VH-VL binders against q0aze0. Designs and how they scored, part 134

Target 1, 268 residues: q0aze0
Amino acid sequence: MKIILVNNRFKENTEKKAQEIAGQLSALNVEVIIDNGLDEPYAGTVDFIMVLGGDGTMLRAARRYGQRAIPVLGVNMGTVGFLSNIEINELAEYLPLILREEYSLEARMMLEVAVFQQQSLLTRVFCLNELLLRSNSPRMLSFALEISGQKLEPYRGDGLIVSTTTGSTAYSLSAGGPIADPQLDAFIVTPVASHIINKRPLVVSPEREISLHLLEEREAIIGIDGQIKMDFGAENRVLIKRAPHPLLMVNLKAKPFFTSIDRSLQRQ
Key: E = the ipSAE of ESMFold2; O = the ipSAE of OpenDDE; V2 = 0.75 times the mean of E and O plus 0.25 times the DockQ between their complexes.

## First folded at step 7 (VH-VL)

Design A21 (framework fv_inotuzumab)
Fold by ESMFold2-Fast, scan of step 7:
Structure A21 (fold): chain C 268 residues (1-268), chain A 123 residues (1-123), chain B 112 residues (1-112)
Amino acid sequence: as target 1 above (268 residues)
Amino acid sequence: EVQLVQSGAEVKKPGASVKVSCKASGYTFTDYAIHWVRQAPGQGLEWIGGINTWTGDTTYRRKFQGRVTMTADTSTSTVYMELSSLRSEDTAVYYCARDESYYDYLSGTFDYWGQGTLVTVSS
Amino acid sequence: DVQVTQSPSSLSASVGDRVTITCRSSQSLVYSEGNTYLSWYLHKPGKAPQLLIYDVSNRFSGVPDRFSGSGSGTDFTLTISSLQPEDFATYYCLQATHFPLTFGQGTKVEIK
């Protein structure tokens, strides 16, 4: 059995904990690869991924490994979040179930993001939460949104978010988007500080293809899961569609989504 | 308009504690982490640590562990840094700075800064 | 800790001059997915530092186009193509790939 341990570069205790867990697993004849983000993603076959950290660390794991259709378990290290299933102090209790493959899987849709310069593919990235198009200057953007070949009226404002249902509680929520059941497959398209009164969030089929491009030269960036930034100019176009594979999240214990989000929304 | 406004200058005795505030406005407070950076006289910039305003999680440079505490009050959009057991070498201008955060991810890029708070530690 | 060294420590220049400042890290700053967390800041006495460049080469909002960043791995450069009066300041690079975050010692750009 081969397991990848993914940890956070800003949390020293996750690095030490990863080393400790790796030693324990190695003693049980489990091969362990530690992914702290400094190296390329492990290219070999892997049976399981254990993420030691919060939701941000899970998002990195999803981008690196989510398309491989392997189980991913979030282990919380004391952070608040929605994507972790167990706490670090519970790991010893659940480890025998992990090794015997006694757990259920929850599929979460992912986005495939392709960025073009004119008609040439520049990059292709997968993500779990969202793509954010935003202005990188005090000037508002003017941009075109096209959904499955249908061109909408131009958008004017600070930007736009194209989100999965998992991402409905992230940037999309902050911009006024709806809270979506992560069991649903849908794109949520949420304007950021639109200067046009009638621009509302859209909930569209995950079979739709969404494209964005600027109508005027502006300093803009696209952000992926809040972690990857790319310059976006008038010569660029982005195409967003459903990724070929969902992220397979491990469920070892019940974690009710709606009670968690309800508590979060009352936070002051 | 994004603003970070810090509390005023402090003069402290060695062994005392100081608590500096950083009040944020013009953006969604919990979408950004706040870090603290200091500059001692004649020295360069030194990173102290940061707080994720959404999660409440903190990260400190090891040198300051046990002496620094960072807290965030979301009701007032204010971050506090308390430094205890003050020494003369803690005399510095202390800055708060905004860092785009995403759960436990931090960009590590400080786009907007407070005006600075001079903390003088003298007998 | 990852060491970050700037060169030169100081330089004298005139308005209109091209200025280059170098930042060297003791370890590679390349992170997963090609991200390199290296930023540049301008600092004047009595004022807060200001972000100029992030992620090696991206100019921050409102920063004049005379400022540019370049580099990879362990070696990075900030260039000011035509120095203006408001550019006389101390410049700092910051690496955020490795914990803890580490600033360079600073480069003071002084009037000739």
Scores: ipSAE 0.610, ipTM 0.836, lowest interface PAE 2.1, mean pLDDT 90

Design A22 (framework fv_inotuzumab)
Fold by ESMFold2-Fast, scan of step 7:
Structure A22 (fold): chain C 268 residues (1-268), chain A 123 residues (1-123), chain B 112 residues (1-112)
Amino acid sequence: as target 1 above (268 residues)
Amino acid sequence: EVQLVQSGAEVKKPGASVKVSCKASGYTFTDYAIHWVRQAPGQGLEWIGGINTYDSDTTYRRKFQGRVTMTADTSTSTVYMELSSLRSEDTAVYYCARDESYYDYLSGTFDYWGQGTLVTVSS
Amino acid sequence: DVQVTQSPSSLSASVGDRVTITCRSSQSLVYSEGNTYLSWYLHKPGKAPQLLIYDVSNRFSGVPDRFSGSGSGTDFTLTISSLQPEDFATYYCLQATHFPLTFGQGTKVEIK
């Protein structure tokens, strides 16, 4: 059995904990690969992925490994989060269940984002929460949105978010998007500070293909899960589809999504 | 309008501790980590550590581990850095700086800075 | 710790000059997800540092277009295409790929 431990580069305690866990697993004849994000993703066969950190660390694991159909367990290191399933102090209790494969899996849709320069593919990335198109200057953007070949009226404003249902509680929520059950598959399209009256968030089928391009030259950025940023100009186009595979999240404990989000919103 | 406003200059004796504050305004406090950077006279900038304000999780450079403590008070949008067992070489201007966070991810880019707090350690 | 070295340590220039400052890291700053965490700051005595460039080449909001950043891996460059009076300052690069975060030693741009 081979397990990848994913940890956060800015958290020294997760590095030490990963080494500690690796030693324990090695004693049980389990091979461990530690991934702190600095090297390329491990390319070999892997049976399980354990993420030591908060939601941001889980998002990185999803981008690196989410398309490989490998079970991914979020282990919270004491942070608040929606994507972790167990706490680090519970790991010893649940480890026998992990090794015996006594858990359920929850599928979470992902986005496939392809960025083009004219007709040439520049990059292709996957993400769990959202793509954000935003202005990188005080000037508002003017951009075109197409949904499955249907051209909408031009958008004017600070940007646009294309989100999964998992991402509905991230940037999309802050921009006025709806809270979605993460068990549903859908794209949520939320305008950011639109200057056009009557632009509303859209909830569309995950079978739709969404494309974006600028209508005039502006300094703009494409952001992926708040962690990856790419320049976006008038010569660029982005194409967003449902990713071929969902992220397979390990469920060892029941997680009450709706009561958790309700409590989180009350804290604001 | 984003602002980070720091507490005033401090003069301390060797062995004492100092607590510097950094009050944030003009943005959602918990969407940004706050880092501390110092500059000793005639030296360059040196990173001390940071605190993620949404969960109060801290990261410190090893040189300061055991002597520095960072805390955040969400109700007042204020971050504190306390440095103990002060030495003369701790004399420096201390800056707080904002770093965009996305959950436990940090951008590692310091987009807005406080005005600085001079801490002088002398007998 | 990753070492970050700036070159030159100081330079003298006149208004209107093209100024180039380099930053070299002892290890690659490429994070495997496609980001390179290298930023540039302007610092004047008695003032707070201010962000100029982030993620190698992205100009921060409000920063004049005479400032540009470039580079990859271990070698990075800040260019000021036409130096202005307010640009006489010390410039720092910061790497945030590796723990601990490390600044270059600074490059002082002085009046000729």
Scores: ipSAE 0.674, ipTM 0.850, lowest interface PAE 1.6, mean pLDDT 90

Design A23 (framework fv_inotuzumab)
Fold by ESMFold2-Fast, scan of step 7:
Structure A23 (fold): chain C 268 residues (1-268), chain A 123 residues (1-123), chain B 112 residues (1-112)
Amino acid sequence: as target 1 above (268 residues)
Amino acid sequence: EVQLVQSGAEVKKPGASVKVSCKASGYTFTDYAIHWVRQAPGQGLEWIGGINTYEGDTTYRRKFQGRVTMTADTSTSTVYMELSSLRSEDTAVYYCARDESYYDYLSGTFDYWGQGTLVTVSS
Amino acid sequence: DVQVTQSPSSLSASVGDRVTITCRSSQSLVYSEGNTYLSWYLHKPGKAPQLLIYDVSNRFSGVPDRFSGSGSGTDFTLTISSLQPEDFATYYCLQATHFPLTFGQGTKVEIK
């Protein structure tokens, strides 16, 4: 059995804990690979991924390994978040269940993002939360949105978010998007500070293809899960579709999504 | 308008503690981590540590661990840095600086800075 | 700690000169996701530092076009194409790929 431990490069306590867990697993004849993000993703066969950290560390794990259909467990290190399932102090209790594969899996859709310059593919990336198109200057953007070949009236504003249901509580929420049940598969399309009256968030089928391009040359950025940023100009186009594979998240404990989000909104 | 406003200059005795504040305004407080950087007289910039304002997690440079504590008060959009067991080598201008965060991800880019707080350690 | 060394430590220049400052790290700053967490700052006595360049080559908003950044791996450069009076300052690079975050020791740009 081979397990990847994913940890945050800036949190020294997660490095130490990853080493401790690796030692414990090695004593149980489990091979361990530690991934702090500095090296390329491990290319070999892997049976399980354990993420030691917060939601941001889980998002990185999803980009690196989410398309490989490997179970991924979020282990909270004492932080707030929605993507962790157990606390680090509970790991010893749940480890026998992990090793016996006595857990359920929840599938979370991912986005496939392809960025083109003219007709040439520049890059293809996957993400769990969202793509954000935003202005990188005080000037608002003018851009075109197409959904499965249907051309909408031009958008004018600070940008647009294309989100998964998992991402509904991230940037999309801040921009006025709906809170979505994470058991649903859908794209949520949320405008950012639109100057056009009655531009509303859209909830569309995950089988739709969404494309974006600028109608005027502006300084713009595409952001992927808040962690990857790319320049976006009038010669660029982005195509967003459902990724081929969902992220397979491990459930060892019941997670009260609606109660958790309700408390977060009241505390704001 | 993004502003980080720090508390005023302090003069402390060796062995004392100092607590410097950094009040943020003009943006969503929890979308940015706050880091602390100092500059001793005639020296360069030195990173001390940072706090993730959304998660409350702190990260400190090893040489300051045990002496530094960073806290955040979301109700007042204020970050504090407390440095204890002060010595003459701690005489410096202390800056807070904003770092875009996405959960536990930090950009590591300090786009806006406080005006600085001079801390002098002398008797 | 990843060591960050700036070169030169000091230089004298005139208004209109092209100025090049180098930053070298003891380890690669390339993150596996393709990001390189290197930024440049301008610092003047009595004032807070100011961001100039982030992610190696991206100008921060409001920063004049005369400032540019380049480089990869372990070697990075800040260039000022035509030095202006307000550019006489100390410049710092910062690496944020490896913990702890590490500044270069600074490059002081002085008049003549």
Scores: ipSAE 0.685, ipTM 0.859, lowest interface PAE 1.7, mean pLDDT 90

Design A24 (framework fv_inotuzumab)
Fold by ESMFold2-Fast, scan of step 7:
Structure A24 (fold): chain C 268 residues (1-268), chain A 123 residues (1-123), chain B 112 residues (1-112)
Amino acid sequence: as target 1 above (268 residues)
Amino acid sequence: EVQLVQSGAEVKKPGASVKVSCKASGYTFTDYAIHWVRQAPGQGLEWIGGINTYTGETTYRRKFQGRVTMTADTSTSTVYMELSSLRSEDTAVYYCARDESYYDYLSGTFDYWGQGTLVTVSS
Amino acid sequence: DVQVTQSPSSLSASVGDRVTITCRSSQSLVYSEGNTYLSWYLHKPGKAPQLLIYDVSNRFSGVPDRFSGSGSGTDFTLTISSLQPEDFATYYCLQATHFPLTFGQGTKVEIK
């Protein structure tokens, strides 16, 4: 068995814990690759991915490995989050189940984001939570939104979020979007500080294609899962669609989503 | 408007502890981590550590491990840094600075800073 | 720890001069998603540091166009195209790719 351990560059305690876990797994004849984000994603075949950290570390793992159809387990290191399944102090208890492949998998949709300059593809990236289009200055954006070729009335405001259901509790929630059951597949389209009073969040089929472009030259940025930023100008267009493969998340124990989110919102 | 306001200057004796506060306003407190950076007289900037204001998780430079403690109070939007076992070489201006966070991800960019707190350690 | 070295340690310049400051890291600062966590700060005695440039080349909101950043991997440059009176200060680069976060030693820009 070959396992990738993914950890966060800013958490020295997770680096030490990753080394400790790697030693324990090696003693059980499991090959271990440690991915701290500094090298290119491991290109070889692996059987399992263990993410040591919070939701941000899981998002990085999803971008790097989510399209490979490999089981991914989130192991919480004491952070608040929705994407981990077990706590680090529970790992020893669940490790035999992992090694025997005694777990269920939950599929989570991902976004495919393609950014164009005129008709040339500049980049293609995948993400688990959302794409954010935002102004990079105090000046409001004017932009066009198309959903499967249907052109909506122009948007005017600070930006727009196109989110998965997994991302419904991230930036989309902060901008007034709905909380969505992550077992549903859908795009959630949430305006950011819209100047147009009746612009509401939209919930649309994951089979839809969403495109965005600026109507006036402004300083704008496209953000991916809060971790990747790209300049976006009037010569650019972005196309968003469902990624070819969902992220396969490991379930070792029941984690009730709705009571977890309800408790989290009461603490804020 | 975004502001980070720090507590006033402190004079301490060697072996004492100092606790500096950094009060945030003008933004959602838990969307940004707070880091602490110091500058000793005639020296450059030195990163001490940071705290994720949403989770309370801390990360410290090894040199300060065991002597520094960072805490966050969400109800008052205030971060504290306590440095114990003070030595004369801890005399410095201490700054807090905010760092955009996304869960446990940190941008590593310090966009707004507090005004600084002079801590003087003398006998 | 990753070492970050600035060149020069100090320079003298006149208003209107083009100023170039270099920052070199002992290891690549590229994170695998293509992000490079290198930022530049202006610091004056008695005042808080100010962010100028983030992610190598992105100018922070409100920062004048005369400031620009460039570079990749291990070599980074801050350029001030036409020095103004308020620009006489010490400049620092910060790497945040590797733990611990490390500042360069600083470059002091002084009046000629």
Scores: ipSAE 0.626, ipTM 0.846, lowest interface PAE 2.2, mean pLDDT 90

Design A25 (framework fv_inotuzumab; at its last look DockQ between E and O 0.79; V2 from the best seeds 0.65)
Fold by OpenDDE, look of step 9:
Structure A25 (fold): chain C 268 residues (1-268), chain A 123 residues (1-123), chain B 112 residues (1-112)
Amino acid sequence: as target 1 above (268 residues)
Amino acid sequence: EVQLVQSGAEVKKPGASVKVSCKASGYTFTDYAIHWVRQAPGQGLEWIGGINTYTGDTYYRRKFQGRVTMTADTSTSTVYMELSSLRSEDTAVYYCARDESYYDYLSGTFDYWGQGTLVTVSS
Amino acid sequence: DVQVTQSPSSLSASVGDRVTITCRSSQSLVYSEGNTYLSWYLHKPGKAPQLLIYDVSNRFSGVPDRFSGSGSGTDFTLTISSLQPEDFATYYCLQATHFPLTFGQGTKVEIK
């Protein structure tokens, strides 16, 4: 068995714990790779991914490995979030189940985000939470939204969020988006401080395709999961689709989503 | 408008402690981390550490570990940095700075800064 | 710790001049999906530092287009295409790819 341990570069305790866990697993003849983001993603075949940290660390792991259909377990290390399944102090208890592959999986839809310069692809990424388009100035943006070739009325505002249902409890929620059942596959399109007061969030089928572009010569920023940023201008286009593979989240412990909302969201 | 407002200048004796505050406004407090950076006379900028206001996690430069304590009060949107066992070498202007963060992720990009707090350590 | 060295430590220039400042790190600053956590700051005495460039080449909101950032791996550059009177200051690069975060020693841009 081969396992990747993903940790956080800023949290020294996660690195220490990763090394400790690696030692334990090695003693059990399990091959371990530690991924702190300083190296390229491991290209070889792996059986399991363990994320040591919070939701941000999980998002990075998802972007790096989510398309490879590898079970991913979120192990919380004293933080609050929606993407961890067990606590670090519970790992010893569940380790035998992991090694025996006795766990259930929950598929979470991811976004495929492609950014173009005219007709040329600049970048393509998969992400678990959201794509954000926002102004890079105090002025509002004017941009076009198309859904499966249908052109909506131009948007005016600070920006727009396209989120998965997993991401519904993230930035989309802060912008006034609905909370969605993570077991549901859908796009959530949430305006950010729209000039039109009556602009409502859209819930869109994952079978559809979403495209965005600016309608004026202004500078904007594309943000992905709050961790990737890039300039976005009038000559750029962004295309959003459902990722071809969902993130396979390991479910070792029952964690009711709806009863945890109040506790988790109160900290935001 | 995003603002970080720091407490006033401090004068301390060697061996004493100082606690500097940084009050944040104009944004959601828990959506960003706060770092502390200092500049001693004639020197450059030096990172001291940071605090994730969402998770509560702290990140200290090793040379300050054991002497520095950072805390966040969400009710007042204020971050504190306490430095103990002060030395003359700790004389500096101390800045708080906002870090674009996302849950437990920190970008290490300081987009807004406080006005600075002079801390003077002298016998 | 990752060392960050700026060049030059100081320079004299006139209004309208093209100014180039280099930042070199002892290790690669590439992280994760290719992100590079290198930012540039402007600092004037008695004032708070100001963010100019983040992620190597992205201008922060409100920053004039005469400021630009470039580079990759371990070598980075801040360029001021045409120096303005308000640009005389000390500039710092910051790496945040590696813990602990470390600044360059600074580059003081003085009036000739």
Scores: ipSAE 0.828, ipTM 0.922, lowest interface PAE 0.6, mean pLDDT 94
Fold by ESMFold2-Fast, scan of step 11:
Structure A25 (fold): chain C 268 residues (1-268), chain A 123 residues (1-123), chain B 112 residues (1-112)
Amino acid sequence: as target 1 above (268 residues)
Amino acid sequence: EVQLVQSGAEVKKPGASVKVSCKASGYTFTDYAIHWVRQAPGQGLEWIGGINTYTGDTYYRRKFQGRVTMTADTSTSTVYMELSSLRSEDTAVYYCARDESYYDYLSGTFDYWGQGTLVTVSS
Amino acid sequence: DVQVTQSPSSLSASVGDRVTITCRSSQSLVYSEGNTYLSWYLHKPGKAPQLLIYDVSNRFSGVPDRFSGSGSGTDFTLTISSLQPEDFATYYCLQATHFPLTFGQGTKVEIK
């Protein structure tokens, strides 16, 4: 069995714990690859991915490995997250189940994001939460939104979020989008609120293709899962569709989504 | 408007502690980590550490480990840095700066800064 | 710790000059998906530092287009295409790929 351990770049305790867990797994004849983000994604075949950290670390793992149809387990290192399933102090208890493949999988849709400059593909990336288009200046954006070839009236505002249902509790929520059951497959299209533009969030089929481009030259940014940022100008276009494969998340114990969200909102 | 407003100048004796505040406004407090950076007279900028305002995780440079403590109060959108066992070489202007976070991810970019707090350690 | 070295430590220039400042790290700053956590700041006496460039080449909101950043791996450059009076200041790069975060020692841009 070969397992990738994915850890957070800023937490020294996470790196120490990754080494400790790697030692424990090696003692059980499991091959371990540690992915701290500094090297290329491991190119070989792996059986399982264990993410040591919070939801941000899980999102990085999903972008790197989510399209490979490999089970991914989130192991929380202290703060309750939406994408983790067990706590670090529970890992020893659940490790035998992991090694025997005695767990269920939950499929989470992902986005495929393609950014073009004129006719040329600049980048193609996958993400679990969302794409954010936002102004990088005090000036509003003027942009075109198309949904499956249907052209909406030009949008004037600070930006737009195209989110998965998993991403409904991230930037989309902050911008006034609905909380969605992550068991549901859908795109959530949430305008970044402006006093000038009063548009409503849209919930659309995951079979839809969404495209965005600027109608006037403005300083704008595309953000992917809050972690990748790219300049976006009038010469650029972005196409968003359902990714070919969902992320396969490991469930070792029941985690009540709605009570977790309710608790999180009280913290805000 | 995004603002980080720091507490006023402090004069301390060697061995004392100082607690500097950084009050945030104009944005969602928990979407940004707050870092602390100092500049001693005639020296460059030195990163001390930071706090993730959503998770409560703290990150300290090893030389300050054990004498620095960073805390965040979400109800007042304020971050505090307490530095204990003060020495003359701790005399510096201390800045807070925000760093966009996404759960446990930190961008590592300090986009807005507080005005600075002069801490003077003299006998 | 990853060392960050700026070159030159100081330079003299006139308004209208093209100014180039270099930042070199002891290790690659490339992270997952090609992300490179290298930013540039302007600092004037009595003022807070201000962000100019983030993620190597992205200009921060409101920063004049005379400022640009470039580079990859271990070698990075900040360029000011036509120096203005308000640009006489000390410039710092910051690496945030490796813990702990480290600043360069600074480059002072002085009037000739």
Scores: ipSAE 0.745, ipTM 0.878, lowest interface PAE 1.1, mean pLDDT 90
Fold by ESMFold2, look of step 9:
Structure A25 (fold): chain C 268 residues (1-268), chain A 123 residues (1-123), chain B 112 residues (1-112)
Amino acid sequence: as target 1 above (268 residues)
Amino acid sequence: EVQLVQSGAEVKKPGASVKVSCKASGYTFTDYAIHWVRQAPGQGLEWIGGINTYTGDTYYRRKFQGRVTMTADTSTSTVYMELSSLRSEDTAVYYCARDESYYDYLSGTFDYWGQGTLVTVSS
Amino acid sequence: DVQVTQSPSSLSASVGDRVTITCRSSQSLVYSEGNTYLSWYLHKPGKAPQLLIYDVSNRFSGVPDRFSGSGSGTDFTLTISSLQPEDFATYYCLQATHFPLTFGQGTKVEIK
């Protein structure tokens, strides 16, 4: 059995704990690869991914490995998150179940994001939470949104969020979007500080394709999961659709999503 | 409109502690971590550590581990840095700086800075 | 700890000159998905540092077009295409790919 341990680049403790866990697994004849983001992602066959950290660490794991249909377990390292399943102090208790593959999987929709310059594809990126288009200057943006070729009235404001249901509790929530059950597949399109009175958040079928481009030259940024940033100008457009594969999240312990929302709202 | 306003200059004796505040305004406090950077006379910039205001996690450079404590008060949008067991070489201007965060992720880019707080440690 | 070394340590220049400052890291600063957490700051005595460039080459909002950043891996450059009176300052690079975060030693740009 081969497992990837994904950890956070900033916390010395997560590196030390990852090495300790790797030692324990190696003693059980399990091959272990540690991924702190500094090396290329492991290209070979992998049976299981264990994320040691919070939701931000899970987002990196999802972008790196989510399209490979590998079970991914979130292990909380101190902070309550939406994407962790068990606590680090519970890992020894659940390890036998992990090794025997006695767990269920929950599918979480991901976005496939393609960025173009003119007609040329620049990059393709996957994300679990959201794409954010935002102004990179004091001036507002003027931009076009198309949904499956249907052109909406132009937007004016600070930007736009295209979120999964998993991402509904992240930037989309702060911008006034709805909280969505992450077991649903949908896009949530949330304007950011819109100057157009009739622009409300939209909930859109996952079968749709969403396109964005600027209507005038402005300095803008697109952000992916709050962790990847790309310059975006009048020469660019972005196409968003449902990714080919969902993230397969391991469920060992019931997590009451709806009761945890109150804790998230208290931080806002 | 983004502002980081620090507390005023401090004069301390060796062995004492100092607590410097950094009050944030003009943005959502928990969307950004706060880092502390100092500059001793005639020296370059030195990173001390930071606090993720969303998670409460702290990150300290090893040389300050055990002497530094960073805390955040969401209700007042204020971060505090306390440095104990002061030595004369701790004389410096201390800056707070804002770093975009997203859950436990930090970018490590300091876009807005406080005005600085001079801490003088002398016998 | 990852060391970052700036060159030159100081330089003298006139208004209108093109200025180039380099920052060299002891380890690659490339992180997951190609992210490279190298940023450049301007610092004047008595004032707070100011962000100029983030992620190697991205100009921070409101920073003049004369500032540009480039590089990859371990070698990075800040360029000021036409030096202005307000640009006489000390410049620092910062790497945040590796813990702990480390600044370069600084490059002082002085009026000739």
Scores: ipSAE 0.711, ipTM 0.875, lowest interface PAE 1.5, mean pLDDT 90
ESMFold2-Fast, scan of step 7: ipSAE 0.718; ipTM 0.870
ESMFold2 (binder alone), look of step 9: mean pLDDT 91; pTM 0.941
ESMFold2, look of step 12: ipSAE 0.677; ipTM 0.860
ESMFold2 (binder alone), look of step 12: mean pLDDT 92; pTM 0.947
OpenDDE, look of step 12: ipSAE 0.520; ipTM 0.834

